VH-VL binders against p0dw94. Designs and how they scored, part 12

Target 1, 243 residues: p0dw94
Amino acid sequence: PAGTPAGAGASAGIGSDTGSNASEDSDMFPTIVFGDTVIERKEYVAALKAQHGAARLYFRQTYGVDPAEDGWDKAHDGEVPCRWLASRAIDELRRRHAAYLIGVDLGQVADDSYASIVARMEAVNSGNAELKSDGGIVYGRTGFDIDSYLSYELSALKNAYTGDESNPGMSLSDDEVRRYYDEHDWTKDGVDGKTPLDEVRGNVKAQMRSERYDELVSQRAEAIDVTDLPWDALYRFTAGRLG
Short names: E, the ipSAE of ESMFold2; O, the ipSAE of OpenDDE; V2, 0.75 times the mean of E and O plus 0.25 times the DockQ between their complexes.

## First folded at step 2 (VH-VL; framework fv_ucenprubart)

Design c5d (at its last look DockQ between E and O 0.01; V2 from the best seeds 0.00; counts 0 for: pae E 14.0 > 2, placed apart)
Fold by ESMFold2, look of step 2:
Structure c5d (fold): chain C 243 residues (1-243), chain A 119 residues (1-119), chain B 108 residues (1-108)
Amino acid sequence: as target 1 above (243 residues)
Amino acid sequence: QVQLVQSGAEVKKPGASVKVSCKASGYTFTSSYYMAWVRQAPGQGLEWMGLINPSGGSTWYAQKFQGRVTMTRDTSTSTVYMELSSLRSEDTAVYYCARGRLWGYFDYWGQGTLVTVSS
Amino acid sequence: EIVLTQSPDFQSVTPKEKVTITCQASQSIGSSLLWYQQKPDQSPKLLIKYASQSFSGVPSRFSGSGSGTDFTLTINSLEAEDAATYYCQQYDSLPPYTFGGGTKVEIK
């Protein structure tokens, strides 16, 4: 498959949407679907905001320009900043939705929809308010915004996955651990002298599990086909949000 | 020269939130290094809170803080943030950021940020 | 998660004498143990990695030993500047990478 190189990636960060309740934005935002899951305008806008700095850094390093000053719609050697940013935001949403879909496959969450996540956040917030009103003690956040709830839930999914050896990829054979150890430099990553496998076996396994989870998420994200999205409409929406 | 510079001391009331920043310099922020947060209450030991991978933003939180802690990063400013919500008096501590590998030692530490929770 | 228990909590030791600090893990961690020194008002400083390997620039009077569940930090001739609190940390399993409770060493 043609796409971004497989890397040690993690779930996409989610920014907040502070825009007004403008119907013009809703009228212009195209229908975006990952498989059967509708992508909400708010989650897309949050992904743009989260990746905004990465776009500015990339264009500064690659072309010596800052899209915030030079414009988001000007091509630089075939790359257009608003289109680059839109594609990156979609890729980050693919990774987040993929992490949720892994959880769905294992019965950890019901679905990957933004609406379902918001509903769970609101239920938690409502339950905490009721407990506080009745004089009860709440042993967690008394109120989430969507960004903090996403961070909380994604971290919980990853911790649950990597901490359970019965999950796919988390049971590590001695041969696999040895091979990973042989392919990496365990004498230079803060180690003075050679470090035999038997002395660092736990660290090798922990790094393997984290990388395997990130790779599983990336592979699942690639299965979310985005080639037929209304890209021209999405680019226009994105340019309007950036100007 | 690798440096981790944290935001200044804060005084908060119970029930509030605090967001501490850690600005990294002297290395590639989105490399293979992770950023940990460790706190130390007055007269107490070190307590590991969580870890963030600045590349991609993936996080791990200690069970004690799950539901109250949020770690984020901004790659354009090379800054990691730790937000702790629903603060209690027992959250009074110095909060450190520290750079390291997922499984390795922490080679550079921030200067610490004192957060005081009182009425 | 893996619990590290340090002993003793506190030592007051005559200069030039040997200091011994122990760290016991709740399950085997192989040699995946670190020792840190923390002086008042300072960030922790790494002394020993992989249970027994001195970090760069650490005085030779510091040494570590042990494997499995029982680990020891030794200061073979205590100097005045060694008055500090010492922590062990494990990194054998997935997060969290827990610390021991600390051992405060004072000059008598």
Scores: ipSAE 0.000, ipTM 0.435, lowest interface PAE 14.0, mean pLDDT 82
Fold by OpenDDE, look of step 2:
Structure c5d (fold): chain C 243 residues (1-243), chain A 119 residues (1-119), chain B 108 residues (1-108)
Amino acid sequence: as target 1 above (243 residues)
Amino acid sequence: QVQLVQSGAEVKKPGASVKVSCKASGYTFTSSYYMAWVRQAPGQGLEWMGLINPSGGSTWYAQKFQGRVTMTRDTSTSTVYMELSSLRSEDTAVYYCARGRLWGYFDYWGQGTLVTVSS
Amino acid sequence: EIVLTQSPDFQSVTPKEKVTITCQASQSIGSSLLWYQQKPDQSPKLLIKYASQSFSGVPSRFSGSGSGTDFTLTINSLEAEDAATYYCQQYDSLPPYTFGGGTKVEIK
C-alpha cells in the first residue's frame, strides 16, 4: 500500500497582494507617521513578514498555540496575535528609523524615508551593474533587494558610528574598559580561562561601543511616539493580511 | 520656527513645591526630540536637572534632584512640566527648558522662568 | 561625572580683538562638546556642536576646535554684541550632562 505522501501543509504565509475579495475596508493601509516621516505600506508589510515567525514562536512558547492554526484574532490571556505582531512590526520600524535618524543627525545619510532608502539601493545596484559591465569586480552582492539593502545600510551606519571615537558614547576610558572587562567573560579559542585584557582590549571596546550604540538607537526609537497611531485600522489591515 | 514658551515667574516659601511649564511649538513634539531642564542661580552657571522623553515619558534626573524633581508631559498640548518639591532658598534660580537631540544636544531654549524661594 | 573646567572665568577685551576660551574635560569626550552663548537676561544660545561645527545662524567669527579633553572656542574680531557669558557642555555619555563654569566676556 503506497503511503500517500502527507500533503505539505501550505504555510499560510502573509498573503501576497493577490486580489482575493477581502472586504475593501480591510485592504486600506492607514496613514502612519513617525514624526515627520510617513511609513509606507510596503515598508510595514515587510516588517510584518520579518516578525511573523517571531510572533508564532512567542505564542507557541507562551500559550502553547500557533496563531497560524488557531487564528490570528483569537485572544490568549488578553493578548491577540495579530495585534502583537502589528506592535512588533511597529517597534521594528521605530528602531530602524531611529538608526537612520541618528545617521541623519550625524550626516551619514540624508533622509530616513522609505523612498530615499529605495533610491539609495537603486543607485548602488546601478553602480554595481555598471562596474560589472565594464569588467570590474563587484565584491559581495551584485544586487540588493530592499531587505538585504536595509540590513547592509544599517550595519554600515552602525559601523560608521561605532568606528568614530568622536561620536557620542564612543569614547571609552581605560577605567571603563577595565570595569567592563572584569564584568564579562572573555574566552579565546585554545586558551584556558579568561584572556588577558591586553589581548582582547579591541574586542572589549568594540562590544562596548556596539552596546552603547544599540542603547542610543533604543532611546531614539522610544522618542518616536506611536500612541496616536490608528491602531485599530492597523490591526484590521494586519488581520486581513494574515488570512 | 521652533519655540519654547515657559510659564511665568513664581514666588514660593521654603518647603513648598513649584511646577513650571514649557510649551513647545514649531516642530513635532513627540518626534525624536527630548526636553531638558536646566537651572541657573543668580550670578551662577548652568546646572542640568534632568531630561524627559515626551513620547514615552521616560525621565533622567540628576542625582542632586532625585526624589525631589518630577518631569511630566502632556502630548495633547505639547507641554512639558517640571515640578520641584521641598523648595529651599538655594533653589532660587531661573529655570530653562531646552529641546534636546541625541539626549544632550540642546538646540533651542525657553525664555526661562524665575523661581524665587523666600521666607 | 565628567567635570568641565573653563578658562578664564572673566575676560575684558577690546573690540576687534581675538578671544580665546578653553574648556578642559576630566576625561576624554571625543568631540561631544557644545558651546553656548548667554547674553545678559537672555536664554543660552547654541553656537557650536561636535566641538567644531557651527550651529545655524552663528556668525563665522565663532569657531570651535579640539578633541579628547581640550577644547577651544575662538571669536575672531570681537564685536560689541558678543559681550556674553560662554559655556561649554559635554554630551558624550548618557545623562547626567555637565556644563563648564562659564567665561564672561566684556567689552572694554
Scores: ipSAE 0.032, ipTM 0.599, lowest interface PAE 4.6, mean pLDDT 88
ESMFold2 (binder alone), look of step 2: mean pLDDT 89; pTM 0.893

## First folded at step 3 (VH-VL)

Design d1 (framework fv_ucenprubart)
Fold by ESMFold2-Fast, scan of step 3:
Structure d1 (fold): chain C 243 residues (1-243), chain A 119 residues (1-119), chain B 108 residues (1-108)
Amino acid sequence: as target 1 above (243 residues)
Amino acid sequence: QVQLVQSGAEVKKPGASVKVSCKASGYTFTSSYYMHWVRQAPGQGLEWMGLINPSGGSTWYAQKFQGRVTMTRDTSTSTVYMELSSLRSEDTAVYYCARGRLWGYFDYWGQGTLVTVSS
Amino acid sequence: EIVLTQSPDFQSVTPKEKVTITCQASQSIRSYLLWYQQKPDQSPKLLIKYASQSFSGVPSRFSGSGSGTDFTLTINSLEAEDAATYYCQQSSSLPPYTFGGGTKVEIK
């Protein structure tokens, strides 16, 4: 009964947001708090948009259905697409906030709030801050939207953590590097056999640090308790965004 | 079942070194878990000392203990070691090994090793 | 360094009574607070992770609450086996991790 979603996306639109304050859905967004940080409606909607494609892919591969055609509220072996999407959006927000909290620990950002991220993006876009490009020619770039800024800033936070060997988990012993190298296939296209460790040592270390950072983010995210979230209200809001 | 079994009590003189062992069983020793060391002086609270990654031997020590503590492991026996040098009477404590991840909590603890430092 | 202050230091409680232990942080640690139980001559055991999440196998009479700077451990109905010292720990900052001074609970 919750309509037929067109599959246009779960966000509040493209370009200037339209209708978010005029729709009944805007009054139905529940209060969501991660620790002492309030999750904004717009932040959640952006996470829905980011996970929309993954939800369609999952249900196509698992059940042979496209929720955009079949309906976001139809159950498949106990799984309801709009609820699956809401859960994934919350999981993404947990991971994002955990990454920002690591940045707070390192003194890189003051807090993990969406408003602070938007303010920094706007400052960069207005030319009050400078972006650094490492030797590449960039034509046609016209500033950040929130999705591209989040990607940029999350990468910067990760690089700052993984680039400092004094940070927990970032100091790698020769034995750890050798073991990781031995457990993975390091090959070059068109060349038979494994590439010697000394030729790829930098790449091996970078991948190990990347994986350890992702694990640390996951460990930090575990502290963000989602069992008591107002899930029913969130599901209703999410379904309304899709139909 | 996960078990951490530590070496027996030690009595040392000031200026000596002590090496405490912690043998792990019931899980993959070189997994994603780290081994932490935490001590407790008589009648006092808990104090974190540092951690070691059993997989490769990487360590992280509390600033207070840097220069005096060394943590090592032997993967063939699934054992971690904590050596504390230049012992003072204030180092008298029960020393615990505890399993944990890099962030968060300690889910399993050894039984503790009493180290007494007296002149 | 984040300082954790536990209150009370000691309490003697009649069996079946409700026990409340508090832990205050010198600055916000969000939900990165853990509770441990330590019985005489035993190692600590994890009770509550991340302020309010019960660890596996812990009796339901134990619960945690709070966020930011103020945290509470509650034992809904004290049993004889609950006589122990309880410690809070923060994991909000990078190591070293800080522990509270402990609260000793004895049976009347």
Scores: ipSAE 0.318, ipTM 0.669, lowest interface PAE 3.9, mean pLDDT 84

Design d10 (framework fv_ucenprubart)
Fold by ESMFold2-Fast, scan of step 3:
Structure d10 (fold): chain C 243 residues (1-243), chain A 119 residues (1-119), chain B 108 residues (1-108)
Amino acid sequence: as target 1 above (243 residues)
Amino acid sequence: QVQLVQSGAEVKKPGASVKVSCKASGYTFTSSYYMAWVRQAPGQGLEWMGLINPSGGSTWYAQKFQGRVTMTRDTSTSTVYMELSSLRSEDTAVYYCARGRLWGYFDYWGQGTLVTVSS
Amino acid sequence: EIVLTQSPDFQSVTPKEKVTITCQASQSIRSYLLWYQQKPDQSPKLLIKYASQSFSGVPSRFSGSGSGTDFTLTINSLEAEDAATYYCQQSSSWPPYTFGGGTKVEIK
């Protein structure tokens, strides 16, 4: 389509009356859709908070400024901190949703929605609490918050994919393993030369599978089209959250 | 500016081997991008032959070319090679290199190398 | 192996007319389909990635749509420079990658 250019910045200054008030900024959160999955306001806000420190670090290292002190809406060589942060948060959500969609393809989860993740977390927490109250055995973590549950579940999805040699990319020939080993540094502290392949074969295979899975997630994230997102409205919302 | 520059045309006899090169520039050769080889016989469609990871050297070949094709790279010159052995007249084609993502697309293509196999 | 069936094989079109090319996959590939343009004696050029995302520098008259098994490439108003063969390609799974048979578009 003749849509908005991908990654194009829109002017989203901090100074809008609506953007400066917490009660009014809820009216500013636009409809964000990845495929047919609606991104909830609270999911975006959580991603924004997670990337907040990275934004401050990036602008400190690149321009010698701290957006928290200098202002999230001030441009530096064409880069506006609140827009950089919004793009970073959207990219994180794309990678997360891509990982869940891989899980959907394998029948491991029904969908990639935040509500479904929260529901599973609450079910696990409730089940563990009930087992504990009844004197039963609780396996795994006791009481997840959403951040710890996301880490747990994303790791479980990755392990399920990479642990099944029948999954695309996960079957490794001896020749592939040997070539990968030869092209990388496999050394031990205090031992001269490469560690023999036979001693590290499991580690080599795990690294290869991990890299192939990470690349799969990265590619599937690119398939989530963000060109037509309401970027201007998202930038205004983001700036309002940072005031 | 991403650019892929391939070696020149080759004329080979049946039973010979051919080695085609593809020199990359304008990006980090050992990044997350892979290099594919795709051929096209005169007047016909595109046929995928294989894929190489320039960073690790890992390769994947189409079943049709198993045992006859070898893909390699030289990181010091940012060059990928495709060697096809035991040539037959049916191997007459334009051979392309193309930059791609492992699970995605091929965004930049070399100019092509015509390989003619005739007695 | 995922088979891609491309239609039509050939189309002769008057300038400024709308051109529609279809690509059908033998199984769902979600949005993991690409479109290429190949002009005579030239290498293929990526036009559309992930079914609907235009590659940089591609004229706005080209657009892609579809998901699952049915995909369409549209040229809104054909220009003389668009005379070419168009190919679809899937990247939904691990190699091998599959191409459609191609659609040749020529100007009347």
Scores: ipSAE 0.481, ipTM 0.743, lowest interface PAE 2.9, mean pLDDT 86

Design d11 (framework fv_ucenprubart)
Fold by ESMFold2-Fast, scan of step 3:
Structure d11 (fold): chain C 243 residues (1-243), chain A 119 residues (1-119), chain B 108 residues (1-108)
Amino acid sequence: as target 1 above (243 residues)
Amino acid sequence: QVQLVQSGAEVKKPGASVKVSCKASGYTFTSSYYMAWVRQAPGQGLEWMGLINPSGGSTWYAQKFQGRVTMTRDTSTSTVYMELSSLRSEDTAVYYCARDRLWGYFDYWGQGTLVTVSS
Amino acid sequence: EIVLTQSPDFQSVTPKEKVTITCQASQSIRSYLLWYQQKPDQSPKLLIKYASQSFSGVPSRFSGSGSGTDFTLTINSLEAEDAATYYCQQSSSLPPYTFGGGTKVEIK
């Protein structure tokens, strides 16, 4: 079990938090677990940030409303923007964890925890800073934030999977490559007609493998059951973050 | 609608080989799906034999069947084959093909093919 | 390889009663567990994927639960048509894929 406050002297708000009322208490981040991995508050908040634009786009296209201007708590035909965003953030986390779990299965990473991702990012950043401090030369990216590191590492996991033809879905028949090529637009600026398959075969296969990997991630994300999540508490927390 | 149609029942003598077919329809045969073979001896449970990627022809076999089983496909007819050699009486079973959604997720199954091995 | 142990081997149940079948894995398979139904002289049919998610067209009386090493299939109110053998299967890694030994459910 998690820590229980010790002694009669313990109270909510010890330190700089002088007090909370019932409304503020209802905004606390609930316990969310994917398998045996606990989802951290800051991990969820990062997912909200990632899906924020999608929520705004959905409500503008569907209801003609921008939640950022008109309020995240206003219902539109039964749909509340902050609840929609919470659902999308959880879906984003399911996909991220699914991708990392595929990496675990292939021996690329040890686990799917946010803390492990942050630790690897900090190690890279520290190594680059130390090299620069020692008079070494560092070319290119010298520091990651969590968003850029996630993008970098998720791409590395995808490339490792799609680059191995022995992995499920990654072996492509010549007939399927030709069919995909015929069904899609393969043109170059300034050149009339389709670019011949022999000139873009590598690009066609890469696109097909990319799509199959994305499908595998989606299938594995479905394995993360969200039926029993504390949705009401999560909605209250999300609303508090956006208001 | 997805259908997997298997070849008819076979009676074989010990030491012979059998080749069972499974014709797929209702989806793109060379897409993101694999095909698995699973057998069931009379009155017994399900036993996975192996799988094939119809796109590239890559195969994976259960250790028990290594050296005796061969899985192949014909992309022009959307058909997968499972050949089992050096048949023994304990190979008497219903043999099923099943569509594998990449990682052991068998969503559709063929009707089964009874193979009887007797002298 | 991952071994799946099902219990009970056999259960005889009165119609409308609740049926519970368990599947235990020799090591953690997270949520990568499937349940199949096989009626006499028929092929297996997928009931539950990813431990708890119903496959298309499966009656709501069937539900799955569990994660890690311990899994349960529940039939909330047994119908006559549910007389069958039920199998669990793991998909947590690349092959080999393994099945449990099966649980036969008969109507009294």
Scores: ipSAE 0.005, ipTM 0.487, lowest interface PAE 11.1, mean pLDDT 83

Design d12 (framework fv_ucenprubart)
Fold by ESMFold2-Fast, scan of step 3:
Structure d12 (fold): chain C 243 residues (1-243), chain A 119 residues (1-119), chain B 108 residues (1-108)
Amino acid sequence: as target 1 above (243 residues)
Amino acid sequence: QVQLVQSGAEVKKPGASVKVSCKASGYTFTSSYYMAWVRQAPGQGLEWMGLINPSGGSTWYAQKFQGRVTMTRDTSTSTVYMELSSLRSEDTAVYYCARGRLWYYFDYWGQGTLVTVSS
Amino acid sequence: EIVLTQSPDFQSVTPKEKVTITCQASQSIRSYLLWYQQKPDQSPKLLIKYASQSFSGVPSRFSGSGSGTDFTLTINSLEAEDAATYYCQQSSSLPPYTFGGGTKVEIK
């Protein structure tokens, strides 16, 4: 696309988002693809925001510096804060897309694209707003933003997966449950000794299924190859958002 | 060096059970790697049976073997076990363990264990 | 279940010639395809992961290509030690994983 009047000469203004419209701009958002799904600029920027505090905490604890004060581009023992943050943001997106791809495998959603998620959010918001304006009954939240909708939908996908014992990994034999129970310390506050399996069987199974689902998401995320991403362009974009 | 060392050959009668072991070394046994079991009948191709996550003990079995196969692990010895019950003559095969990740790859394989089922 | 169809079943090749093996999936598996080499009386060895990425230590004469439903393993210049059976495997979805029927490559 053609740039705005400021596009060709625009500074790396962190708050603008509208100045980088040419594919050749050094601070523009590069094309990032997970499999056959394009990662949108808004999606990546949201992931940066989510990981921003973790980056500041890491550098504060490891090097005694705050990148927000010391500079996001200053290296510390070979680690550059803006590049560390970019890697964390990509890892966050890998985990999110992994969870949606598991949902695709199960027929729960059609794809893992950001546009599809936004469309579902807007459909829910529109339906709730129409019911409310017409004096109808509205159950649950009205007016999701993308962060609250992602949280809602990711939880719904996990619950749908773990709640169906026909799903891979979710069918638990009595022997598997007993082995898991034996390998973990099942106790109650103020009570000596291990709580009998019969009293906590439901809790044991729920924890096993939750852990198995989290394992699947982690494995799926690792399968999203990021080796050939345009890392240099992504680092320049990220630095521009932080300076 | 990653190594997977399997137990020795077994001869079983129809209806018996067999338990094959696979001892891992050269990496962290309870890391993100799974262990798969794959068999190969004489002169035939490879057939996936299932896999186990040594870290949590979670298992996934192929539907064909569901109810007959059990996979377990011992984290203290870095060993995975595959037990197949109600053996039939068509279960005669070389059984392999293989280290891998879901949706990605199986990179190292054990040497194989020949199980012969005959009357 | 995803079915993988491998061709040819058998190929006899003169040393230094190019070998091409194909693997066709019954539905799209994107790039989640692996290639293995199995020599007589030996375990399978991983050659190619993610359709086109060489595994560590694999000679450069081996290459993989393709995506979706059609995949190819190429041995650019066959060496004597390459006599083996080659298998494709998919890992595109939750288990079960499936293997192709295998292609046996012999030296002329």
Scores: ipSAE 0.345, ipTM 0.657, lowest interface PAE 3.2, mean pLDDT 85

